VHH binders against q9c0y8. Designs and how they scored, part 3

Target 1, 316 residues: q9c0y8
Amino acid sequence: MSASHPGILHEYTERLVAFELVGKSNVTLTSNVTRSLLLFVGGLGDGLLTVPYVQELVNPLDEIGWSIVQVQTQSSYIGWGTGSLKRDDEDLHKAVDYFLHIGGADFSTRKIVLMGHSTGSQNVLYYLTQSILPNYLIAGIAQAPVSDREAAYQFNGKEKTKELVDWVKAEYLDKGLGNDVLPRSKVENFFGEVPTSANRCIDLTDVRGNDDFFSSDLSADDFAKTFGNLKEISGSTAHSQLILLMSERDEFVSPSTDKAQLLNRFRESIRPTTSNSSLSGIIPGATHNVGPKSSPEALKWLINQLITALRSFIDQ

## First folded at step 22 (VHH)

Design o1
Fold by OpenDDE, look of step 22:
Structure o1 (fold): chain B 316 residues (1-316), chain A 121 residues (1-121)
Amino acid sequence: as target 1 above (316 residues)
Amino acid sequence: EVQLVESGGGLVQPGGSLRLSCAASGFTFSDYYMAWYRQAPGKGRELVARISSGGETYYADSVKGRFTISRDNAKNTLYLQMNSLRPEDTAVYYCARGVFSLSRGSEYDYWGQGTLVTVSS
């Protein structure tokens, strides 16, 4: 059944919005200025309320003085097909800037945490590694970080994926047509009905493509370029925390992959080491989006883990 | 119209073998990954094996080393070779068409009617 959700719609750009869900405390916009924000970014195909656990976080977070905000970017819904991590990052910077300044100087104590689901995890990691971070961005949470490339391998086949990549490179990239949209008839098995540019295809499916952060076949050197390259917070020697939350039953991850081992490889690559949070872990019984096919305890675990994390950040 | 029709089920003694077939029609078979599921009496439906469009396979732990999933794209047919059958393998076996996209993940949008496999002495 369809449901209504109270919240505040923020126009953080002329064309983009973010939705701040309001909890049972019914705080006003003015009251929210003192609240810290969990800025949530969905994965490929996601928009408002497409990730089921988001609405379940509202009240628990509200109780501890946090609000969850779903940020829509140009990549939301089907927009990702012609997008990039760079474009997403630009949008996210605008969102962060908006929420920091919406109340003027009175927001100086507001803390912001970025949380990404699925490909949103690439956004989070990208954000934390591209530039020096402001003092208000204290952490990133990557929920269900997965390799899109290896997902393609799992369902379409490694060789077919490589053939696609080679074809796109030859027919588009080498001809300067990276922004052209690929024929649906050629890529539907990979991208569905979503118009997908040649560049985006390569980002998602090529070895060491722009989005290739979480593939199990990457080397320690590869991880060092991403996990190992977290930027410092301006005006401080401190760095933001990175929390990785992998889903135990993530259907995008090959069943043959040792998730615990993979997670450890990610964590061990995090630099500086102080940014490697002890709160990283595997959500027990959770499908990719911690959806209805997850174990009953999965959502509870996620909520508790987030509350623990967010409380710890307030004390910093 | 998409159709999946399973065949090859029957009664077999423990230690015996069966080969299930799934005849696919109404779509480009070679573009889809396929799977076998089974449902035992009183139990939920569980994944037995799946095969990518490229031929990569996955097996449930309970059937590893005993079952082999394969496909013949020229014949639009999915197979499940079942060896060393056990009583616990008794179930209705279903063929399923898998749909994958990076945004939606993996879903099964068409199922066959199933074929009964009974393993009993």
Scores: ipSAE 0.592, ipTM 0.813, lowest interface PAE 0.8, mean pLDDT 93
Fold by ESMFold2, look of step 23:
Structure o1 (fold): chain B 316 residues (1-316), chain A 121 residues (1-121)
Amino acid sequence: as target 1 above (316 residues)
Amino acid sequence: EVQLVESGGGLVQPGGSLRLSCAASGFTFSDYYMAWYRQAPGKGRELVARISSGGETYYADSVKGRFTISRDNAKNTLYLQMNSLRPEDTAVYYCARGVFSLSRGSEYDYWGQGTLVTVSS
């Protein structure tokens, strides 16, 4: 059955929207400058209501005075195929700036947390470490921070993925055609029916491509350039907290990968060390998007971690 | 047209062996991961084994050590060698072509008609 979801649709910049879901209290960000928000960005193919746990967060967050807002970017749905993390970051900064100021709010009054699912996790890490724009986030939360490259290796093969990368470099990048869309027949087993540029293919599937933050074969030096480089919150000496939440049964992660050890490698690279949240962990029984095939405890565990974190950002 | 045709099913005694084949046509076989699924009467389909285009394998716990998935890309054929068969392995076995995309994840878009394996007595 279809359902209606009460909320406010915000046009945070020209033709880009964010949907503020309204909980049982009926309190909104427009009318209450002290209300804080979790800004949510999905992964490749995602848009409004595509990540199944988001609706389940509305009332738990409302009970502690937080709103959840789902952001659309130019990369939402099929737009990601011709996009980039840099373009996403620009969109997300416009959304943060919009919500930072509506109703007369500012950071001292309203806290903003950016949460990303899947490739949205790359958006979070990019925002906190590589953006040239100011940082106003009290925290970033990365749920299912998985390697797209290693997912391609798992299902298409490492050598076949390298062959695609080499071909795209030779036939497109070396010819100045990085923005050209690749022929579907060459890439349908990586990107399906989504029109995908040569640059986007390289970002996602090349070793150290621009999206390649979470691969298990990256070195400590690679992680130091990302996890080790958190920016200060603008106008402050403080840094955002970073919370990493892996799914125990993530189908995009090779069965041979030790998720606990990989998570520890990410966490040990975080600088400053005070940004390494103790709330990071592995969601027991969870699939990639914590969907209905997850164990029943997965969603409850996720909600508990989020509530604990969000309360801590208000409680001194 | 994509076609997957299983063969090699039959009646076998417990402890016996059987080799299933899946002849594939209508696509570039070497580009796809492939799987065997099975369905016992009154049950849903369950994964038995999966093999990547590069030859990496994954097995359900119930068959690990007894079954071997393999592929011959030159012959466009997927195989399942089943050893030490048990009555609980009785099912219709299906060959499936795997599709993967970074946004959709892993799915199976084409299935064979199935071949019956009966392990009796």
Scores: ipSAE 0.642, ipTM 0.847, lowest interface PAE 1.1, mean pLDDT 92

## First folded at step 24 (VHH)

Design a2
Fold by OpenDDE, look of step 24:
Structure a2 (fold): chain B 316 residues (1-316), chain A 121 residues (1-121)
Amino acid sequence: as target 1 above (316 residues)
Amino acid sequence: EVQLVESGGGLVQPGGSLRLSCAASGFTFSDYYMAWYRQAPGKGRELVAYISSGGETYYADSVKGRFTISRDNAKNTLYLQMNSLRPEDTAVYYCARGVFSLSRGSEYDYWGQGTLVTVSS
């Protein structure tokens, strides 16, 4: 069923927009100086309101003084095929800068939390750890952090994935053709109909590729380079909180993987340890995107967990 | 036209064995992961097992150690070897074609008509 959503469309760059969803109170980021925002970024293939639970967060967050803003990046929809985490991070920093300053100096106490779904989780981690740009987030939330590489292993096969990587390296990267788009006939089983560059293919499917944060076969040293390297908040000695929310029935995670153990491995790697939030956990009964195939309790759990987290950030 | 046709179902005593087959046509079988589902009377459809295009396998806990999913790409056929059958395995068993991409995830877009497996003494 089609639906309309009240909100404010923000042009945070000349070509990119973000949509602030307005709740029942009709309070917006620029109408109340105490209003904070949850900046939401989807995963591969996502755009505005393509993640089902986003619209369900609007009113609960509104009641506690938070707006939810979904950001469109160059990677939105099919743009990810020729994108990169670095490019995404640049877009996200532009968005954060925009939302820190709208309304003027009176709004300078506004808190921003970046929440990523799926590959958006890589964006969150990249922003907090690898970005060369300043960190202005009070917290990052990685919802459904999964390995794209291991997802490919699960459905296409480990050997076939390796063959793809080897082929792309030999035929494209070694020849300086990393920006070329791969033939659909060769990569459709991995990337669908999305035009995908050689570089992006390697980012997503190679061992220790640029997007390889959440694979279960990574070492403690690998995790130390990502989870173990959270940056200070700009202008402060404080660090952002990092919350990891895995879906219990995430179809992108191999059934052979102990999700609880994997989550613990991620959490134990977080540095500084003070950034390791006790609110990390597994969403009970949730599919990857906490969608309609999830338990009814899954969405409720997610909402409550977010409310608890967001309230805690205001009290700091 | 994509077609999936299951066969091999029937009546078997507890502890018995059956082998189900799914004949696939109308697509490049080797490029797709495949799955077996089952639906017992009065219950929802549940995943039994799936096999990647590369041959990696997954099993529901309820059938692990008893069932084996396999494929013959040369014959465009999916198999389910069921051993040590139990009354609770009674269901219509469906073959399904899996579609996967990193952006859209996994879904099953084609199903067979199903084959009935009855386990009873």
Scores: ipSAE 0.761, ipTM 0.894, lowest interface PAE 0.6, mean pLDDT 96
Fold by ESMFold2, fold request of step 27:
Structure a2 (fold): chain B 316 residues (1-316), chain A 121 residues (1-121)
Amino acid sequence: as target 1 above (316 residues)
Amino acid sequence: EVQLVESGGGLVQPGGSLRLSCAASGFTFSDYYMAWYRQAPGKGRELVAYISSGGETYYADSVKGRFTISRDNAKNTLYLQMNSLRPEDTAVYYCARGVFSLSRGSEYDYWGQGTLVTVSS
């Protein structure tokens, strides 16, 4: 059946909103300047209430004094097809700045964690390692940091994906048409009905495209340019923590990929090494979005890891 | 109109072999990943294997090493070679066409009517 979810809709910048889900305590970010938040960004196609575990986080986080906020960016729903990680990063920084200060709070009284699901994981890593904007996050959490390129290989084939990339480069990029939307009939088996620019196609499906952070065939040198480049928290000598949470039964990851080995390769590349959280792991029994097909213990495990992490940021 | 027609089912003794076929029509077969599912009496459908449009394969743990999925794009036909059959492989086997996109993930939009495989002595 239909459900309603109590919360506060925030306009964090012109034409963009975020939804603060309110738990049983009825305490909000506006009503309590020391209340901290987990800012949540979904993956391609996601928007408000589309990632099934978010609603389940509300009360556990509320019990420890944390709000969960679902952010809408220009890329939410179908907007991602003509966007970029850079544009997402700009939107997310505006959201962080807004929530950092509402109710009269500031960095000294309010902690902000950015959590991304699926392609939202690329948003997290971009924020912490590639962005030219100031970093005010105590931590980033990447749930299901999966390769879009390798998902395309898994379902469409490696050679067909390379043929698409070569065609887009020749017919669009080499002609200065990177912002043009690709013909749907050419790309529907990759992007479905979403209008997708040539640049976005390359970002998602080319080897070392701008979104290509998590592919298993990347080298240590590739990971050094991303995981190895965490920036300081602005105004501090400290760095954000990075937590990586893979789903054990992630249907978007090739069965031939050793998830534990891949996770270790990501973690060993993290610099500074003090940002490499020991709370990273593989969610037992979880599907990609930790949804109903997951083992019953998957959601409980995720909640416990999040509670452990969030408490550690306050009790310091 | 998209059509998927399975064939090759029948009665076979434990330890035997059987080859299923799925004739596809009404779409560009080579553009789609394809799967075999099965449904045992009183159970829901479960994935047996899938094969990408480019030929990469995946198998459920229960059939690895015994079953082989393959496709012939020139003949618009999907195959399932089933070896070392066991009584628990008894099911109606369905051919399914997969649809993938990066934002929606994978799902199956067309199904065949199924072919019965009975493994019994």
Scores: ipSAE 0.573, ipTM 0.800, lowest interface PAE 1.5, mean pLDDT 93
Fold by ESMFold2, fold request of step 27:
Structure a2 (fold): chain B 316 residues (1-316), chain A 121 residues (1-121)
Amino acid sequence: as target 1 above (316 residues)
Amino acid sequence: EVQLVESGGGLVQPGGSLRLSCAASGFTFSDYYMAWYRQAPGKGRELVAYISSGGETYYADSVKGRFTISRDNAKNTLYLQMNSLRPEDTAVYYCARGVFSLSRGSEYDYWGQGTLVTVSS
């Protein structure tokens, strides 16, 4: 179905854009220096409005003085195949810096939360724990923090995935061809028609590849290096909050995975422990992107959790 | 050419059992996840079960505990063991080949012609 969505298109750096959806109040980030934002980044294949719940967040957030902004990075749509979490992180920091200052705002008055869906969850965790760039986020929200490697195991098979990884290392990485795009005939069952570099294939599908934050077979020591390493907010002694929201019926997660136990393992690894938000949970009845096949209660639950979280950040 | 051919349907009394088979050809069977769908008269197709190439299974709530999906990769064959059959299980049952990518998720690109299962006294 076709529709139009009122908003402001921001060019936050050369040739990269973010779309601020405007709610009923018509208040915007440029018109109100103290208005806060939820910066939203999708997963592999995502772009504007591809994650169906985003447009449903506009008015609930507007009612509490928040804008929702959909960021496009170099990895949006099919760009992820030749990208990296590091490149995404650089793009996201530019977006945060832009929105921190538009309208004459600064960090003392404007709150910024980064929310990631699917692989966007890796972007959130990378930003808060791995990035060498300054942290200006009051919180990160990871919705559907799913292992790409274990999804590949689930649908393509563990042995076939390991064979692909070994072949890519031998034929590309060992030959200095990490930036080369892989033949589609070798990777179509993993990446479909998206041009995918050897390096990106390894990042997504190798054990402890650069995207491999959420696999259930990682150890507590592995999680300590990520979840256990939340960095301070720049210019403060405080740390960002981290909220983890799994989808109960996530089709990218093996049916044999105990989501509650896995969520607890992530949460118990969070350091400092004060960053471990009590608002983390499992979205009842939700599919991966909380889309139309989800129960009606799924979207309502998600909205309520987000409103509760965002309200709590205004009082700080 | 990809082909999926179902067999094993028939008439069975409530409480009875049937085993459906799906013979697959024209592709590397072990590389793909596979599913059973069914379509009752006047209704759309609904998922019954799927099995990954890694051997993990998923079942619709309506068949959990009664149906078992399995595969024999050496024979390129998908199975559905249906126990404790009920009249509401009456449908045409379809075998489907799944395709997957990390960005677009899962979908089904080839379907069999179906096999009729009728559960009545």
Scores: ipSAE 0.553, ipTM 0.818, lowest interface PAE 1.4, mean pLDDT 92
Fold by OpenDDE, fold request of step 27:
Structure a2 (fold): chain B 316 residues (1-316), chain A 121 residues (1-121)
Amino acid sequence: as target 1 above (316 residues)
Amino acid sequence: EVQLVESGGGLVQPGGSLRLSCAASGFTFSDYYMAWYRQAPGKGRELVAYISSGGETYYADSVKGRFTISRDNAKNTLYLQMNSLRPEDTAVYYCARGVFSLSRGSEYDYWGQGTLVTVSS
């Protein structure tokens, strides 16, 4: 891993930036109107270059005519504590719009794939299911989609999590205080040092909370409301592709959970069925973020899978 | 000051049983998930089992069905009941305090000194 990476910092709003990582070819979105991009959004706690495999994607993607852009949203770093999927989605829409047009490009020359890591996967799925999609947003990739709720179950316990939820509902939500930040002394075991709002707590830890997409105890009906509700592309009968890439050794997923079965449940719920990509799978030997504790082949597998996906999109 | 002190290690025959204890002090024990690790000679440290603050238990495949992790919050003590011990279970066993958050994941910030378990005929 390099300590630094060359690129271009973009101001896609007055307050938010995104970093375009530049590969060996030195081709940029500004210099090439036909350049497409993978727009990358991290999970809780992530910012620029906090996901280790992002830098490793740059040159492989560059070779096939794709740039990778890491977006910073209001939720980046510790901002997620008072954020929401809706807010994130608004930021991502602004980013997509900016990068679609930079360099004089448009929907006829540039395509965009949205990729999320960890809780970024919720962002991806949310993006694909909330509104009709433009023709240039051709796919979403969810890497390491995990249930934050079940992660809490794993380490804090199911009952303790329920107690937290019940307490927050009673003391905050029922009183219209959803935007209040919870006392650290009460929620540190869940959220660490991150100031976390009552609403965000419920989003992440309540059954069928706003972020509860990937929990194994959800019903088929629950999955139908998310995976089963991909929106169509404007002016077309086509739909964007959804690729799900789980990590085999994901530490946020209970060891008792059959990841393969869970992945299949997700995939089987995807509607329309044509959006269910055959490229979905489990990254062999990969920890949550495919980091240094992963098997040596995990990163290579991920890279190859992404390249395969992105090439297929260009050929369409 | 946070302290973790393991005890109960020793020499045992294959097929035998041993119970390890970890006495915790200097923090609210019930608020933390806890783990047992082990390190065999010449090998890296590996996770054996961990228990959530709520009492849910998880095990490495190599010890499933043989080892039981438990905790007594009233006594601030973590336990590892080891049954059907095998020579390959020979290692220094460590208890560790776990720290979890949704954004940082699971980490271990304090470790005991370890207790040696030797399984030999």
Scores: ipSAE 0.909, ipTM 0.957, lowest interface PAE 0.5, mean pLDDT 96

Design a2
Fold by OpenDDE, fold request of step 27:
Structure a2 (fold): chain B 316 residues (1-316), chain A 121 residues (1-121)
Amino acid sequence: as target 1 above (316 residues)
Amino acid sequence: EVQLVESGGGLVQPGGSLRLSCAASGFTFSDYYMAWYRQAPGKGRELVAYISSGGETYYADSVKGRFTISRDNAKNTLYLQMNSLRPEDTAVYYCARGVFSLSRGSEYDYWGQGTLVTVSS
């Protein structure tokens, strides 16, 4: 059902916008320097209000002094097909910088938590592991962190996925044509109607590709390079928190996969260990995006978990 | 035109076996994962099994060890071998074409008319 949502559209950099959803209190990041924000980045195909639970977070967060902001990156909607984690990370850094300062705020008054859904989880983990973090970015939340590669295995097949990878490497990457867009007729089963570059295809479907963070067949050494490499907060020995929230009924995860065990493997790999939040867990009864097919308690659980997390962060 | 036509349903005794077929036409069958659903009287439609385009199989817990989903891409046909049938397996069984992409996930865009399976003494 179509609806209007009150909020503020921000141009946080040239040609890119983010939407601050305004809650019942009407308090905004511009009007209150002490207002903190949950910066939300969607997964592949996502844009504004494409993740169902986002609008349900507005008022609960508002009540505890937090705004939720949906960021549009160059990868939003169909842009991901020709994007990269590196490009996304650059956009997110610009967004974080913009929202830190609007309304006259600074690091002493405003905190930022980065939350990603689905492939947005790769963005979150990438952000936390590439460079020293500012003291105002206090946590990352990965909701429904799933392996795109293994999702392809589940529906297209392991061998077909390997064949795709091998073909793309031979016909494009080996020839220096990584930026070329693959023929839709060859890759539609994987990427739908989205124009997808050779590089992006490999990022998402190759073993240990650039986006391959959450696959169950990765080794401890692989996890050490991602989960095990959280960067420190500038000027401190402290580190940001990483919260992992998997969906119990995630349709992108093979039915044969033990999600609890997989989550534990991720968590056990987090370094430093102090960044491994006890708030990580499995959203009960939740589909991938905690959408309408989820159990009634799934959304409530997610909201409560987020509120608990955010309350704990404002005191840090 | 995309078409899915189920066959093989009927009356069978408990403990018996039945093999369902779904004839597909109007599309490149080998490019799609396929699924069997069923709807029992007074209940909602539920997933029974699905098979990837590459042949990997997945089953609902209620049918694991008893049902086998398979496909013949050369014949554009999906199969469901049902063994050790139980009264609770009574339902209309539907064949469905699956559509997958990394951005949209898994969906079903075409369904057959269904075939009735009745398990009764």
Scores: ipSAE 0.903, ipTM 0.957, lowest interface PAE 0.5, mean pLDDT 96
Fold by ESMFold2, look of step 24:
Structure a2 (fold): chain B 316 residues (1-316), chain A 121 residues (1-121)
Amino acid sequence: as target 1 above (316 residues)
Amino acid sequence: EVQLVESGGGLVQPGGSLRLSCAASGFTFSDYYMAWYRQAPGKGRELVAYISSGGETYYADSVKGRFTISRDNAKNTLYLQMNSLRPEDTAVYYCARGVFSLSRGSEYDYWGQGTLVTVSS
């Protein structure tokens, strides 16, 4: 049945799970302590099995000795509306720590790559550049690293978005009510029916809000504080690689945005420069989530890029 | 309850002009982004233009410079002014209401019945 997916559900910390999809080899992270993994975090509203290309990665990765694991965080599904990147980062560090040690593995024998889709891309960049916790990732992959603020501009209008931000600051933040959930009728054109706190609204929609890593109107100095601050892998002098994969037909990106130019601006800001992967690129024909409206070649391209990257991390 | 009713379609010669209207009712029109789609015979629906709830406009490359989308929020009406029409513009044109949120993206939850535009000599 297409509704049933073989795998292992891991409780990586109390009340939070990650789903290891099992491929044709039937090799698992528990059964092989040197097996490496792609840990996957989705965007706003995502959870287990919601991003369509993840299921298609299982067997290609299995053939090269990699597992794919979908992580649930406190922000999964509707939880993001009252969360933060910091809370997500704490959840993701717990997941990485769990998988580093499952079956008796450790960071010297198992490689972990964190891949994020959409706002999961903010999770990746935060993990690698802002987190105060130790970094054990060999690489981060950001698929569709798009601006939530500029998406709101595109569909609700720049002035309406600014009006929302000003109203939330005046009526909530200035009154010490940052954790309060906003009235749905005021914000449903931004957040739908998801309960959303004043702080979360500002994170996503204000200029330089805490999630605002990818807006095209940010300066080189802004990017230097994020892309320019990749941390070393703990216990090493090496740094994680960063791979950026934009979707050519991403419906969340304004038609007026030159994606190649924007990608280059991100990449030119990456420090150390050795972390700037040559595998970054624009997925031909891809929609935001590389779903069924994408050109047939889009998924093939994505798979090939991921296989190339993951093989390079296992080279002897 | 929600209704979108297109009008203004017809037969026109190449190089001609036509103005489509979409009368909206049953919702707060100014809160939604709106779009025109078209479907040529034997083809899927394609985006022609959309206009944000704040009035910003976007056009498919095939119509840019020839078509103008606009809205009148006081009259709950969406418009498409089509100039310099070509035979390739022949299609059923649909008015669509957009629903956007950061977590779900953009979708179109209500569609009109469409109005036929034929560009032929």
Scores: ipSAE 0.601, ipTM 0.805, lowest interface PAE 1.3, mean pLDDT 92

